VH-VL binders against Vacuolar protein sorting-associated protein 28 homolog 1 (VPS28-1). Designs and how they scored, part 5

Target 1, 209 residues: Vacuolar protein sorting-associated protein 28 homolog 1 (VPS28-1), of Arabidopsis thaliana (Mouse-ear cress) (o65421)
Amino acid sequence: MEVKLWNDKREREMYENFAELYAIIKATEKLEKAYIRDLISPSEYETECQKLIVHFKTLSASLKDMVPNIERFAETYKMDCSAAVYRLVTSGVPATVEHRAAASASTSSSASVVAECVQNFITSMDSLKLNMVAVDQVYPLLSDLSASLNKLSILPPDFEGKIKMKEWLLRLSKMGASDELTEQQARQLHFDLESSYNSFMAALPNAGN

## First folded at step 1 (VH-VL)

Design R10 (framework fv_roconkibart)
Fold by ESMFold2-Fast, scan of step 1:
Structure R10 (fold): chain C 209 residues (1-209), chain A 123 residues (1-123), chain B 112 residues (1-112)
Amino acid sequence: as target 1 above (209 residues)
Amino acid sequence: QVQLVQSGAEVKKPGASVKVSCKASGYTFTSYAMNWMRQAPGQGLEWMGWINTNTGNPTYADKFQGRVTFTLDTSISTAYMELSRLRSDDTAVYYCARLHYDYVWGSYRFDYWGQGTLVTVSS
Amino acid sequence: DVVMTQSPLSLPVTLGQPASISCRSSQSLVHSDGNTYLHWYLQKPGQSPQLLIYKVSNRDSGVPDRFSGSGSGTDFTLKISRVEAEDVGVYYCMQGTHWPLTFGQGTKLEIK
């Protein structure tokens, strides 16, 4: 029996690449469903999913001129693979990496900055309670607090605490490094720190509410 | 070398409970689901359910729902099957088996089995 | 649940002669990917079941070539071309296409 072969190299390669793309999308859908069904571990899922994503990126780049829209490709071949399309096209990383990145971002960016602000408020108030009231003792603490408040994008520029700290830094800058706050000034600063701290806590979003 | 080693034979009275252990070695315990099957003397294999070794979530066959409990101790790579309110017809060899899922193709098979634990229920 | 039915349930065979076991499923085992996830297990007396054939016709490592699997859709056959004494035991078919996984009731092969 005579074998029928493609006489056009480009057409043969195109069909082979289309079959490969179809297979990757189908395999990814099965992997996503297996993970949802608790049939594989997160580590096993992540390893296999990363392999599929890398293969997909290489193949989709080579097919960009012929298949610019992967969602339309899935529709054309009647693939019921919405989980795979999300993973390969929208996300670009395994579900486990997505969840870990979100957790890491919460801990290292917004949560850590909030913790830094809280620590700087408490440290500044404690310094005053311990009668550490020299300008060279107080100024660095208020400077650190002001800097940490400015890192937190959720707080507006006109936030009360930012304004009050700026005003105190300006007042302290007019004094000598070894000068000490008077008892009245120290009490007033303490009240301003408490007021600003309360406003800060009230302004924080409760992400868990 | 993948190995599943089960606890020794048990003799129980009707109404008692039995707890069978299955200790895994030679692979990452949390990467494969653990299944439980039983075989009454002279009878075929009966699937009892499985447990996800990573999450600890069990799935029970309808016949055993309410009488069987699957648990894990991941620190020692061990799965447990506890069957309560024993009857004489619970006399069987109980097996643990590892489920292999081929994610690319969606294929499922039991690739390694424990040696079996004989549970005898008699008055 | 997919029901797996084996026949015969008891298979006496003469040493050196061929043997065959049938397995039928209540619905098609052809997966959407074109593969058929039908597997065969052997349980020798006093031992745990062991995998013989996976995906209809593929012999597991170490399984002698006298074992062969065939079939499609809902009808499957396990054949032993020349039965040896070590082949005694209960043979089970199992499907992996549909959830939950299900076994046939078993076929006991005995030397006569």
Scores: ipSAE 0.000, ipTM 0.409, lowest interface PAE 14.1, mean pLDDT 81

Design R2 (framework fv_roconkibart)
Fold by ESMFold2-Fast, scan of step 1:
Parts: sequence; structure tokens; C-alpha cells
Structure R2 (fold): chain C 209 residues (1-209), chain A 121 residues (1-121), chain B 112 residues (1-112)
Amino acid sequence: as target 1 above (209 residues)
Amino acid sequence: QVQLVQSGAEVKKPGASVKVSCKASGYTFTSYAMNWMRQAPGQGLEWMGWINTNTGNPTYADKFQGRVTFTLDTSISTAYMELSRLRSDDTAVYYCARGLYYDSSGPFDYWGQGTLVTVSS
Amino acid sequence: DVVMTQSPLSLPVTLGQPASISCRSSQSLVHSDGNTYLHWYLQKPGQSPQLLIYKVSNRDSGVPDRFSGSGSGTDFTLKISRVEAEDVGVYYCMQGTHWPLTFGQGTKLEIK
């Protein structure tokens, strides 16, 4: 009987997560089509798309052992959502951000790495805005960000963002997985991410002010 | 406790169809994927495809596409595999197996006992 | 399709001695999610296959400590530290990273 009760709880969680993943993919497809059709402004599109990407990133990480391949998930449920799959899986950033990052890149081999860094900054900042502040939600995002920054040779070893992200990863590694950042810690991390993002963009050739 | 019980052996002529059943017990049927494999005499295991037990959506290996159909009867926790236009090289033991991961990337933690299908003139 | 090649095809071993089985894939089995979906099964004479090891090195519940898996990329190994009579059968590796799912041709372990 204990096995039956445990299976019912796990089954409910699985169905909830699958339904949520399905909904995110469908919503992203509609948003991509609305943007392509000029039915939504670039700033409104970017804001809404960032929210979907953050939600997807968190949920996808949580489901990685059960749903390792999102493209196969979409195929399994017979979803006609190629634009969403590209955005969420392949690109990882809103079309507006992807195009802006590409336009700002001036190194021949860095465009994809720059896009990866931008993706990780945006998803990390948006996670905090959505109050996803548990250590097991935040740590993977900062880890991805730190790794992507280290791939980019144009950034000096003492780049502020590299140092700040390593400091936060060290702090979080001393906490339990289910522990949550305090409101003060979340605010400080958000500030550090914004500051680092602005410094990152300023360090790229042709980057904005 | 978990069991997958398959239907009995079948002997068919070339061109006929065969339908193998796989009855699950001891777990929530719709919470796990059902995979189908076969093993020809003296040969290894071959994956035929899988079915999502919650949605009923099947996925077939290209080799079997157009000849195989996976279906469910959720009310009795049973999965079915129907193979049509049988050839002599379809002679094999057919297995159902429970997939642990949703997308069937593996592993198969429980297997049916197998159903021998013999195709001969 | 990803081709899975096992060696040896026939493995006679003495009771209590170690045994080693190799599995090689035609493509990397590292998935984009960072996981490697390589699994090992044992099919005892007259029985259905049973899961031994999943994702390279994780023992399934109830599988004895004498079984271990290792490897990366395209080269994988299943080891039995001390072979027992109940270990007789055909061992299969399987990849789950690429569709269609594919199995190795099998390694028959026999007591000599």
C-alpha cells in the first residue's frame, strides 16, 4: 500500500509537469508567430518570451532525467511547434536579444558564445523576477552563466561578472538544495547580475551603452 | 508485484496479421511508457517502437512503419501490438517492456515473458 | 542507425573469476542534456531480458555489487568481479540516446 500511495503522488507530479511543459511550448509558438506577424511590439515580445524561456529552463532542468529530449517530447505529443522548439531549445533567447547580440558581435568565432552568455544572463535575472529563488533553481542557472563566460576569450580573467558569479556559486554551494535566498540576497544577486550584464555588453565590440 | 503478462504463442501464414497483448499489473499503467521489442531465433534484440500510455500516441521504428500498430485498452491496463503482412523473417519472440523514462530513452525495468510468433507456409 | 558492437561474442569463464564485456557505438552516446543513455541487460536461458545497469554505471535495484559499468562517449565496459553460476546468459548493451533505439548483438557468458 505504501508503494501505491507513493506512485499516486509521483504520477500526479509527472502529469502536472508534462501539462506545464506542453503549455509552455504552445504559448511560445503563439508568441513567436505573433511577433513574426508584427502583432506585438519588440519590447512586449521580449518581456513575455523571456518569462517563457525562464520557466522552460527551470522546468526542463527539473525534468532532465525523465524528459531528456524536448524535440522528442514535442514529437510524442504531435505538437506543431517548430518555432517554439527553436526558441526554447536551439536559441535559448528571444529573437530580439538574439539579433541584438549577433549585431553587437565583432569576433569571427564568438557569435554563438556571445548569444549563450546573453541567454544565461537573461534567464538568471528573469528567474529572480519570477521568485524562483530556491538554491536548486538558482545554482544551475548561475553555473551555466559562469561556464559560458569562461568560454569567451575576449573577456579578461578578472572580468567582474566572472568573479561575482564564482562568489555566488561558492555561497550557494554551502546551502541546502531546498534552501531559499532571502529577499535581501535575491535583490543583491539581481543587482550583481544586472551590473555584470551591463559590463559584459560594454566589453563587446559595437555593444550598446 | 509488477508484472507484464503477454498472450500465447501464435502460428501464422505469410500475408496474415498477428495481434499480441501485454497486460500490466502492480503499477499505474498510464504512468510508464510501453515499448515493444522482438528477437528472431539466434539473433539479438530489435526495438520496434513505443506507445505513450497516457496519450495513446505511438512511435514506430522506420523498419516497421506501415506494418505495425500499437494500441491500448486503459480500462484493463493492456497494450497491443499488431503486425500485418507477415513474412517468414517476422518469426521471433515479441516482448513488451516498461520504459522508466517518459521518452523511451531507456531503461526497460520490467519485461513481459515473450510471445513466440511463427510465420511459415 | 547507431550500430552497437559487442566483444567478445562468446565468453567462457571459470566460476569465481572476473569477466569483462565491451560495447562500442558508431556514434557518441552523450545526449545534449549531458546524460549518456547506455544500458546493460542480461537474458538468462529461457527467460526475458532483465535490466542490470542504466546510464553507464548505475546498478538497478537488486543487482549485486559484483556487476559494474563504466565508459564514456563510444566505448563502454560491463565487469563482473566474481562470476557465479546464476550469471550465465546473454548480455546486451542498448543505446537510448538516438532513435531508433539499438542493441548490441549480445555476448554469451558460459561456465567452463
Scores: ipSAE 0.000, ipTM 0.423, lowest interface PAE 19.1, mean pLDDT 82

Design R3 (framework fv_roconkibart)
Fold by ESMFold2-Fast, scan of step 1:
Structure R3 (fold): chain C 209 residues (1-209), chain A 120 residues (1-120), chain B 112 residues (1-112)
Amino acid sequence: as target 1 above (209 residues)
Amino acid sequence: QVQLVQSGAEVKKPGASVKVSCKASGYTFTSYAMNWMRQAPGQGLEWMGWINTNTGNPTYADKFQGRVTFTLDTSISTAYMELSRLRSDDTAVYYCAREGFWSGYYLDYWGQGTLVTVSS
Amino acid sequence: DVVMTQSPLSLPVTLGQPASISCRSSQSLVYSDGNTYLHWYLQKPGQSPQLLIYKVSNRDSGVPDRFSGSGSGTDFTLKISRVEAEDVGVYYCMQGTHWPYTFGQGTKLEIK
């Protein structure tokens, strides 16, 4: 009966991890809604949101091959948590950090470049969400993103996001304009964009506060 | 062009160890998991485990736990599979194959295979 | 472990005729996210396995449309609408829903 006990143990562990993931997503959605509705202070929101993001990153790293798409996980469990999915998957940083980056962008000469980078990340990720996956739709967006990242002296030349975007542009340049990214390629690109955006935000002054 | 190139054939005595390499090119190495499989002569495919190329954490099938070790050298985009305490029934072609985190748990590109022969 | 059973194990076919391979799993392959992680691979003589179909019915890039996959739960089918000489080899189904990953025993397709 060892095979049966082993399967029961793995199944229980899986359910516990899924319950934890569900709880984190639900808690993040509630926190996002509270912040949007001005029911929680920016400082309290940021502290609690950062804890949830760290917890999510730890758990999702261990589950990423079992739960490759958090959006589908939320759909499967009938979660109405679009704000949480954006925060945890797309953004990776609290809304207050994004607001601070935008405010910094309005007060210095490098600020417009930071705003340009943020806009290009969001636009690129949104296009993939809308299933705009033809090379001639994707390439210009990544080209704009890569160009804006290269304008920032605060980012080292070997910044992961710069390298990843150059690699994608090189791959896309070898495809026909009307060719479409496969579902796998689109997901990898979205993953690389999210990772690069999170690293970008973390590299900005005051991003860790 | 995605390619996985494995090391050459090996002949080993029972009790020895073998280390097979799998060099990746044409993609970001750390964005895809690497799986290892084997196929004994005239038999089907058997899954041995996988390694998360981003974290370096391996997962082994129970049958191989304690005998197999998966490692990485990310500086050269290479994954390794080391199998110790070799037995005659370990004679097989060993394969590496790439698995995407967001692709749905399928192995999209495979290495050419490495024949490991265990004989006295 | 999830047992994957293929039928037939040997499949002699005439060029241009259709071929069908069955794959049955000992447990449902529907994952908690609603997806079914059942894939088909072809191993041509002397070559590595290559992906044909992923998640039941999706053709991999470059796979001809004469290949199709179908099924649900525990019963799956791979169909070739018109067999060509290059289709010779061993076909494997694989499940990625349950750990450890498991393969069917293989179906050898030969031209008669």
Scores: ipSAE 0.000, ipTM 0.418, lowest interface PAE 19.4, mean pLDDT 81

Design R4 (framework fv_roconkibart)
Fold by ESMFold2-Fast, scan of step 1:
Parts: C-alpha cells; sequence; structure tokens
Structure R4 (fold): chain C 209 residues (1-209), chain A 119 residues (1-119), chain B 112 residues (1-112)
C-alpha cells in the first residue's frame, strides 16, 4: 500500500507540474506573438506577461531537481516556443519593460533591432505554417529577416542564420514569382528558420546580469 | 543522393554494450535531427529517442533512459547510439533516420543494424 | 503515451484493386501550432521503412499519386487506389504530435 500510494501521488504531481509548465510556455509564446502582431495593447500585454513570468518563476524553482534546463524541456516536448523561452528564461521581464529600460539606459539600436529580428523570424515561420509558400510571398519576408540580422552588430558576419537566409534568397531569386516551394523545400526552410532563430536567441547577451 | 549508412551486425552477450554508428552523406548533417528506432524480429517499430545535430542535445524515450546514449561526431557527419546492459530482448534491427525540425517526420532511414544478444 | 491502433492488421488484396488502411489515435493529434503530425511509412520485406505520406495527406517525393492520406483529429486513412506488386509490405502510421513518438502495430499488405 505505502509504496503504491507514494508512487501514485508522486507521478500525479509530476504530470500536473509538467502539464502546467507546458501550458505556461505555450501561453507565453501565444502572447508574445500577439504583441508582435499588434493584436493586443502594450498595457494588456505587460499585465498578462508579468503574470506568466511570476507563475513560471515559482514553478521552475520548485521543479529544479526534475527540470534543471527549460530549453531542454521545450525541445523534449517539441515546443515551437523560442519567443517564450527568451521571455521567461533569458529576459525575465515583459518586452514592454525591456524596451523602456533599453530606451532610458542605452543609445541602443541593439534592443530595437533584436525586436525587429524576432518579429521577422516569427512572421517568416508563420507564413510557412499557413502554407503561404509562393516565391512572391516568401522572398520579401526572408529579405526583411536578412536585412534585420545584418543590422545587429553582436552577430558575426559568418553567423549561420545570415548565411542560410542569403542562400535561400539566392535560390528563390532564380525562381518565378508565382512558383511555389516544394514540400521538401518548405520543410527545409522551416528547419533553417527554426535552427537560425534558436541560434540567434542563444547568441543574445544573457539578460540575467 | 541522401544516404544514411550504418555499421555492421553485432553479436553480444547479456550485460555487454553495443555502439551503432550512422554516417550521413548528401546533405548538411547539422540541418536535420537524427532519430533512433528499433524493431525486434517479427515485431513493429519502437522509437528510442532523437538527438539535435545542431546543439548536440539528446532526448530519450522513458523505456531507454539510463541505458542509451546518443552522441555525434560532426566532423565526419556521424551519429552514434550506445545501448548498455544488454538483455536478450534487446535483440533487434536498430535504425537511424533523419528528422525535419518542426515536422517530426523521418524522411530517410539507414539500412539497419542487426544486434543479436545471446549467451 | 499515445496509442496508435491500425486496422486491419492483415490485408490480402488482388492486383489492381483498391486498398484502405485505418489508423486511430487515443488522443487528438492536432498540435498547438495547428498542424497534425500523422505520417505513414512502408516497410518492404528485408528493407528499411520508407516515408509515404506526412502530415496526414502530403505525399513524399517520388511517391505515386495512387497513394493518398486523409483524416483529422484521431481518425486517419491511407488509401491505395490501384495496388501494384511493389506495394507489398508492412504499413505503419506514426504520430509526432505528442512525446514520445509512437507507431501503430503495422498492417501487412499481401497479394492474393
Amino acid sequence: as target 1 above (209 residues)
Amino acid sequence: QVQLVQSGAEVKKPGASVKVSCKASGYTFTDYAMNWMRQAPGQGLEWMGWINTNTGNPTYADKFQGRVTFTLDTSISTAYMELSRLRSDDTAVYYCARDLFGDYVFDYWGQGTLVTVSS
Amino acid sequence: DVVMTQSPLSLPVTLGQPASISCRSSQSLVHSDGNTYLHWYLQKPGQSPQLLIYKVSNRDSGVPDRFSGSGSGTDFTLKISRVEAEDVGVYYCMQGTHWPYTFGQGTKLEIK
């Protein structure tokens, strides 16, 4: 009885905590995307984002022994939530707060350029998810992304994302405007965008100090 | 053009370890994740886990956690799967397969490596 | 874990006739990103599995148009409009929506 009762309680708590962590990360990703797309006001975004950050801090602290690495948790559960991971783990504050702090403390082209890069990554990935794969739909998005990455001086010229986007732009430039990416090309572009976005987020200065 | 070539068949005793290699060619190794599956004789497919070839981070199915290790040698475009503390019921054909991030689909598979565990 | 159930497990078919394989999941396979990660593979005797259909209905490169996939949520179907001799083998459905990835038990297609 005692072994069975302990095991049942522990497993239930683990599943509940993992489900809650998953939900917080997903909700944060949705909120970040809504804010970037101007679907929610800055004040409403800040209020909701702060609540998610507080809940995340409490839950992640209690789960440190089981989930020491949140990035690995997101990878394990195949979560397409890089914006949420940045917000919850790297930044620790809503985008609105981060933008105000950057504006008051820095002559930063960096913070605004980072936001521009994030927006361009998300827009490009969303285009593929919505099956908008014609060259004249994809090319402008990758062009904007490439341009924004080139503005960010912290990224070296040989940053993989810069090279990948340049290669895709060259490839697409040889196609007709109404031509569509094949399923294989669309999958490869999605992979390249996701890999580049994750590398981009990892290359950003740690906001914890 | 795309090929995944696995190491040859192995015969092991219970309690031993086996390390299977999977060499990729015809594409950029780090652009695709690598998954590992096995198939016992006459049985269905079982997923063992995957490794992110860009970051090197492995993820293991619960059944294999603690017994399996996925590693990479990116300089030779090769992924490895090491299974320890072998039992007779680990006798199976082991497959590597590449995965597209975001699609969770296995579009190219290695030829398979038969691992026989017997006393 | 998500349980994938295939039917029938054994499918004898006459050459040139249609064939249909069902795959049912214990949970919805709709991912939070809006995609459904259900895929079909064929394993010919003595060979590795090969991808046929990904994300419910998309044919992999080189797969003949006589193969089609359909379905939504928890119920999925693979259809072969005109079975050819080269189609013999074991067909597997797989889900990639929920960790861990899981396969159906397989459907063996044979020529009668």
Scores: ipSAE 0.000, ipTM 0.412, lowest interface PAE 22.0, mean pLDDT 82

Design R5 (framework fv_roconkibart)
Fold by ESMFold2-Fast, scan of step 1:
Parts: sequence; C-alpha cells; structure tokens
Structure R5 (fold): chain C 209 residues (1-209), chain A 122 residues (1-122), chain B 112 residues (1-112)
Amino acid sequence: as target 1 above (209 residues)
Amino acid sequence: QVQLVQSGAEVKKPGASVKVSCKASGYTFTSYAMNWMRQAPGQGLEWMGWINTNTGNPTYADKFQGRVTFTLDTSISTAYMELSRLRSDDTAVYYCARVKPYYYGSGLFDYWGQGTLVTVSS
Amino acid sequence: DVVMTQSPLSLPVTLGQPASISCRSSQSLVHSDGNTYLHWYLQKPGQSPQLLIYKVSNRDSGVPDRFSGSGSGTDFTLKISRVEAEDVGVYYCMQGTHWPLTFGQGTKLEIK
C-alpha cells in the first residue's frame, strides 16, 4: 500500500474535528449568555460548562498541529463568540468556579492559583481518558498539579490530594520514562484524581457563605 | 480579505538559483498548507509540491526532488520556493496557492498568488 | 503518474447555450477514504487559476449554480447550463487522489 499526502480516514477526522470545534465554541457562547441572563441555575451552568471545557481541551489537543491558536480560528470563521473564547482559552474553568476563586482571594489565595489547580486536575484526568499512560506523559502533569496545590495557602499540608499526588510522583519516579501504567494503576490514579478534585472544590469558600 | 502576494519577475542564467516568495495575509497562515505550481508559456499547470505551514515539513514531486526547497518564515506569514541548477525549460510562471483546511493536502486550492515569471536564458 | 485527458481542447460556444467538458483519468480516482478527489479550475485570460468545483460535484463558494460536475471512477464531466461572457477561459480538471497531483491539458472555452 502507498503512503499518501492524506491517509485513510485522516481527512474525514479533520473535517469532523473542525466542525465539532466550531459547534463547541458556539454552544459555549450560548451557555455563557444564558448564565449571564440568569436563564440557567449556577449548578446547571457549571455542569454543562465543565462538559464543554473538557470536550474542548481534548479536541484542541488533537488539533494542536492544525489549529494552534483558537482565537484565530474563531476570527477566521467570523464567530462572534468572545465570551466562549474567554471561557475556553483564557479562563479554562466555568464562571461559577472563577467566581469562587475570586472569593478565595479574600483569604490570602489568588484566583489564578485556584484556576491553575483546576486546570491541572482536568488535564491529568483527560490524559488518562485518552490513554496517554506513559510515565513521560503522566509525570509532568502530576508534577504541575502537585506544585499548584502547594501554592494554595487555604489547603493544609496534609490535604489528601497533596499526599496522594506526592505518592504517585514517587512511584512513577522509580519507573522508566517509556514505561506505561497498567490498566489497574491508571484506574486507581483516575479515581485518586477525581476524589482529590472533589475534595479540592469542596474546600473552596463561597462568597457570602 | 485573503491575499497571497508573490515577489517580482526574475531573469536568471542556466545553472543559477531563484527564490520566489509568497506573502499571505487575511487569514491564519499556519492553518492552511501552501502548494507550489508552475506553468510554462502556453502550457498547462504542473504541481511541484506542498509544505505544511504548521510543521514546516515539505513534500516534493519526484521531478523536482533535489532541486527545489520549500521554506517558511511564519513570523511574517511568508512561504518560499527555491529552485536550483536552473535550465532553460524551467522558464515558467510560478504560483503559490493555499489549500482549504477541511481538505488539507487534497489539492483544493481556493486562493492563488498572482504568479511570478521566471525566465532562464543564456 | 496519473494521466488526465480532457476533451475537447477547444470549445467554441454561443452565449446562452450549454457547454460540456469531459475529463478521463488513467486510473480510478476513488481514494481509500471513500472520497473522489477530482476538481475543476478555471483560468481566465491574464489571471491565476480559480477553484470552481471540488470532489466531483461540489461548487466552491460564490460559483453560480449553472456550473455542475458529475462522474465517477475515471470518467468526469463539467457542464455549464447557460454560458455567459464571463465564463471564457481555460478549464482544467485536476486529480488529488494519487501522488503526484496532476492536471488535464486544459479546455479553452471561447464565444463564437
């Protein structure tokens, strides 16, 4: 068989991915406007927005070579979606999470550090979902997550998520860069990440609560 | 508005090299591959190859492999085609053209440069 | 290399009448992904080529509906239902299925 300028299925996948990226950006814009107009509850907004952000991160990583700049993609297709671009690219977290992070700044934690922690949790979980389970793929993500958690003064040193991430980093440091996590190890890491993320979110204060 | 603007006409002697530029504007340069074609006087179109503007990886038609080099300067949204060891039968109008993103590498050229006439004479 | 053969090479036509151009390839243009990468380009006098029809039958943006493409495998046709003065130029079929990309020799459409 020959090697072609386009191989089997690649062009179809690219077309579908571009159409999906366009759809995600449009859907996010509508969701942002609905939330601003108080047409959707904060909890419903957060759930739906988080799904769109996760989907966007997976898709944008897959399109990195073709679409390295999402702002230019939106400009090229004349999308009037500034709220979506901010949410997906600049913020990376739902407005409700960003608002809680801003409230946390009043207690000696910065909104940017909280947003960094959230992004690192989601990126790490997405890596496992995409079966990117080699040590050299996973270790940098967990290292970034651990570092960001340690910057946040509202989390105690014995916060469960901090302990679990350090234990995983130690375990991975004993493996070779090209070694892969077993299915059991990947499942356990995902569970630990999800559990730690939920505990992290619960530890953030609400403005006025 | 999408534009591809090429450098001006060149007159070269056999054995020399020529470098044609193609400056893109009005779109995201790295989202569209750049192809190169030529057309000898009174003749049809001939495909020379393409370059992936995001990765910088070129693909050359066998006829030109070893004599042509495609390069980029992404900071100024410009693609270059250098043809070496020129022969009289390299006299042609040289075109750059971008390919549609949904059909990357398939030959769907939606915008073309104005062309650069290269004349090779002794 | 895939050889693309166009007929006729010269096509004199009366304004308002239909025109038809044939394009044949030396081998099937059906790609392994199921698509047929057969495209039509128009080069007006003194201008760069412009995309007219892509993937056999899809009109590019801004191309009037009087232009239509059809065909399959190795045999393709471009039709103009009502020729207008602005349609004069050289029409090229081009295949993108097999490397290297190859063009037909061109069909010159003229008003008689």
Scores: ipSAE 0.000, ipTM 0.397, lowest interface PAE 21.9, mean pLDDT 81

Design R6 (framework fv_roconkibart)
Fold by ESMFold2-Fast, scan of step 1:
Structure R6 (fold): chain C 209 residues (1-209), chain A 120 residues (1-120), chain B 112 residues (1-112)
Amino acid sequence: as target 1 above (209 residues)
Amino acid sequence: QVQLVQSGAEVKKPGASVKVSCKASGYTFTSYAMNWMRQAPGQGLEWMGWINTYTGNPTYADKFQGRVTFTLDTSISTAYMELSRLRSDDTAVYYCARDEILTGYYFDYWGQGTLVTVSS
Amino acid sequence: DVVMTQSPLSLPVTLGQPASISCRSSQSLVHSDGNTYLHWYLQKPGQSPQLLIYKVSNRDSGVPDRFSGSGSGTDFTLKISRVEAEDVGVYYCMQGTHWPYTFGQGTKLEIK
């Protein structure tokens, strides 16, 4: 049956394109996180990010009828790739290019403060994943994160992440410097950081550049 | 193409130490933690611990604390597992497997395994 | 430590027939982040384990549609809709919610 053969070929092509879109989004998320963690140079980041953005734009245009909403695609395939979605969909340019453009327009330091907040979120989450859970290690990281969030005036004072970080700082202040977070405390803190980070990233287009 | 290639089989006497290597390729080494597991002949899998490839910090399962050491050579994308004071019940196939540092909690790629035999 | 219990431990099955493996945890595997870190691995004879299913129900890349995972809390199931010769091996469930990470004792699937 020719109808069945045509349908099978078209479905294979569709799945190949979906797999490629999935791979681009995942690769971009990893690249964004690697750049923020200083695992890759700004010049190497910019080169690789530009390649991913160009590939994404070409592929997303060809899939417009089947995938009109990239955020929905990420939800459907259970991708937690908020940094990639921001970069590919919202920004459309590498972080390095975005930062240069912001600097040229600069009565505003919002872009640099946003970068500082992202770095502090990633560093704090990374310390917990790495089992660096002593109070004297964790407290300074959360303090830096709290301070950077407070510098970003476009976030309201009652932003969930600000409140949660203050609560954790208060809790940790009641412990000894050499005390360690229990496994349950570390996982709960990681959850609170990840939840706050996701809320922060979701606010970024509304927060500005 | 992601690959984890382990060193060859070892035969050791009780009381000796063994050092197994796991060489990674096809991905950014420091973005994935390296986990170590073992499997005694005909038995199930046992988790030994993991090492963060970004910081070099290891975490050991309680049973192996004091006998096992995880180390890295980032310049050649290689992780090492050294087990000391070997006993006959340490005879097992030892595996490395990667786990994404930020969002992991599962092992998507495994090494081929290294048989360590501890006898007479 | 979280104890992972698999049943059956030995699963003889006829080619083309369905197969089902159960995995039960001694405590809830729901992480504080809302995810459930239960995963399934297959170890074929003489080979390294390979990932089949991660976070309860997500098939790893290249894993055939005949494999499916389900469950919640402490009770989980791996199903194979039609067993093929290449499915022979030992199946392990694993939890990543609590430290230390722990595995089930394994289920040996073999063709009768």
Scores: ipSAE 0.000, ipTM 0.416, lowest interface PAE 21.0, mean pLDDT 82

Design R7 (framework fv_roconkibart)
Fold by ESMFold2-Fast, scan of step 1:
Structure R7 (fold): chain C 209 residues (1-209), chain A 122 residues (1-122), chain B 112 residues (1-112)
Amino acid sequence: as target 1 above (209 residues)
Amino acid sequence: QVQLVQSGAEVKKPGASVKVSCKASGYTFTSYAMNWMRQAPGQGLEWMGWINTNTGNPTYADKFQGRVTFTLDTSISTAYMELSRLRSDDTAVYYCARGSYLEWLSPNFDYWGQGTLVTVSS
Amino acid sequence: DVVMTQSPLSLPVTLGQPASISCRSSQSLVHSDGNTYLHWYLQKPGQSPQLLIYKVSNRDSGVPDRFSGSGSGTDFTLKISRVEAEDVGVYYCMQGTHWPLTFGQGTKLEIK
């Protein structure tokens, strides 16, 4: 086979993936502006925004090799999508969720705590994927995650993720700093983190019930 | 647009401490990890560790554990590296460098500070 | 710690000619996630290092297509198809698969 045909196929696949990322960012920008302009209900906005955030995270993970920096991607393609970039990259949660978090805590600064929790979940999961499984590597990440979850008053006191993270911290505290999680333990922790993250996201839309 | 600006050159005596600053601009400070490296005159690059800018948690290479401290001031988008009990072989250019948003733990550094020369002599 | 060995350490080249730099690791850089975390940096005289290539073969934004990376496992190569004057500097490979992160000793590319 000709090297040119191989390169053309790779370039086509790259452009298709970039086009999908571009479309998600553009769609998010339009949705943010529609919400700001009161053209859609808060509940409809939140449902659609969550779908875009989930799709963005899945696509971004698959494109980490080519697009490690979303802000640079937007800059490169001259996208005027500052609202979308904030939502997808900085916030990580719908505006309605940030608004409820701020209202429940009687302060606008509380909205940043939701973003902190999301980032701590992602960082912890990524660490396990990179096989950083020594106790002194894992413990600080789970400690940060546990602390950030405890800052959110909108989460139930018996939120499953809070309980699971505390259980893992207790287990790890009984091990030596240089000890490593077994492959089975690492897989279980990853599963627990993913399940807790999904529960966290699901709990946010129903805050204030 | 994205810039990492470090503090100026320092001359220190053995046994002293030095604190180097790295001020970030043009991006969301807490969305990227900050890494620290050094390069002794005529030698290669050496990784010292990193700090999670969102949580403030530092991770140090074993060689520097106990002598180096990484801290942040998020209100002014600035990271700090303090190295104590300085020796003559700590003479080096010290660099801060940004880790990408999607890979907090990734070793690929897309932006670097200009470097800070620290000279340790009697 | 993983030892990264570069060769040659000094690479005089004629303008317009190709150049090749080797980087070998003391153990496999293939991570359990299937990725290989091997990156290349260039430090031009008097400047900070800059990223050229990440994860073996991916060029960073703005890096000319005359730069290419290849390799697998423990053996990696950086190639410049036609050396330009602005390519002068010290090239470093770095591994991120194993902690702590480690760099090669550097290859100084200079024009004859």
Scores: ipSAE 0.000, ipTM 0.413, lowest interface PAE 20.4, mean pLDDT 81

Design R8 (framework fv_roconkibart)
Fold by ESMFold2-Fast, scan of step 1:
Structure R8 (fold): chain C 209 residues (1-209), chain A 121 residues (1-121), chain B 112 residues (1-112)
Amino acid sequence: as target 1 above (209 residues)
Amino acid sequence: QVQLVQSGAEVKKPGASVKVSCKASGYTFTSYAMNWMRQAPGQGLEWMGWINTNTGNPTYADKFQGRVTFTLDTSISTAYMELSRLRSDDTAVYYCARSGIVGATFYFDYWGQGTLVTVSS
Amino acid sequence: DVVMTQSPLSLPVTLGQPASISCRSSQSLVYSDGNTYLHWYLQKPGQSPQLLIYKVSNRDSGVPDRFSGSGSGTDFTLKISRVEAEDVGVYYCMQGTHWPLTFGQGTKLEIK
């Protein structure tokens, strides 16, 4: 009786998740075509596309066991969404960001920049863990993290971690160098760093490696 | 068939430590975060913190910082919560619960059955 | 810590009638990404809590349409359009925006 209820709930959850994945892919295809046709501004496109990419990364990570291959999923459901599959799976960033990245010399150093970002996340989190909470201790670490995230061309300007780090740097810049984060502030920063790190890892092509 | 199965009830003396396990099945363990909550008799829910199962990084609520330790054994898809220096007011049902790792999915979709920890002399 | 205040704390309702639970936060729950991380849970007698609503208004898988969530900023509402016997239990709101995560004190729904 209970086994039957669990199977029914699991099947319902699977179908809901598949429907959501299908909708995201279709919406992304429509948005890509609108951008190509100049029906949407580059800034509007970038904002909306980034939202879809974030939603896709979250959902695809949770569905990894059932849907390890998104291209196959699209083929199975006859979606004919090649632009969306490229954007969500191959590129991982809006077309506007991809074009800016292609114009720079940072593509050959992306692996080292990724390593730099990971190191800066870990160092910042460890600092808080060791109770190094003075502004003059924390600010340089967040500054380095923010700078490394900005070097990584595959991350859009509105990436969650970039926004959060800018907000914290602004907040800290209004404090004295010897001031300490309150216990509440330190834990909010740790929470924001953990969330940003998780989003960062989910955005990478090899996040589950 | 997502399941979170917790270890059995514990009775401890003040000053002792307790370690509660939470064994996950039916999903990829490292793709989801594990959260810990407690509920004292007749009281509401209190969040203790969470652990990123992919990185192993724990995050503790202030009230428990220095007394609680979250650990993992990924080879058996099990998370652990150890609470030290137990007091009588630590008597509660302790829950593990699954969440997504990123903010947009950080809500508790599956919960363990709970583990009653009684602290009395 | 962000304080979550629920009202009423005790909610006796007649079977088949509507019920409404309020949740108020001491700070805005809008996150820097524009999302509002306010979630609702139900704990039936002798059971673990279960997710009902996530991010203000999204029903979890298998949750009946008679449950709906609404609100913004600091004021949120959970509504049950027609209370059924299986709805008895304690309802909790939870905020996920600010550190540490905090729950409301709970609202006990009882059939009168």
Scores: ipSAE 0.000, ipTM 0.434, lowest interface PAE 19.6, mean pLDDT 81

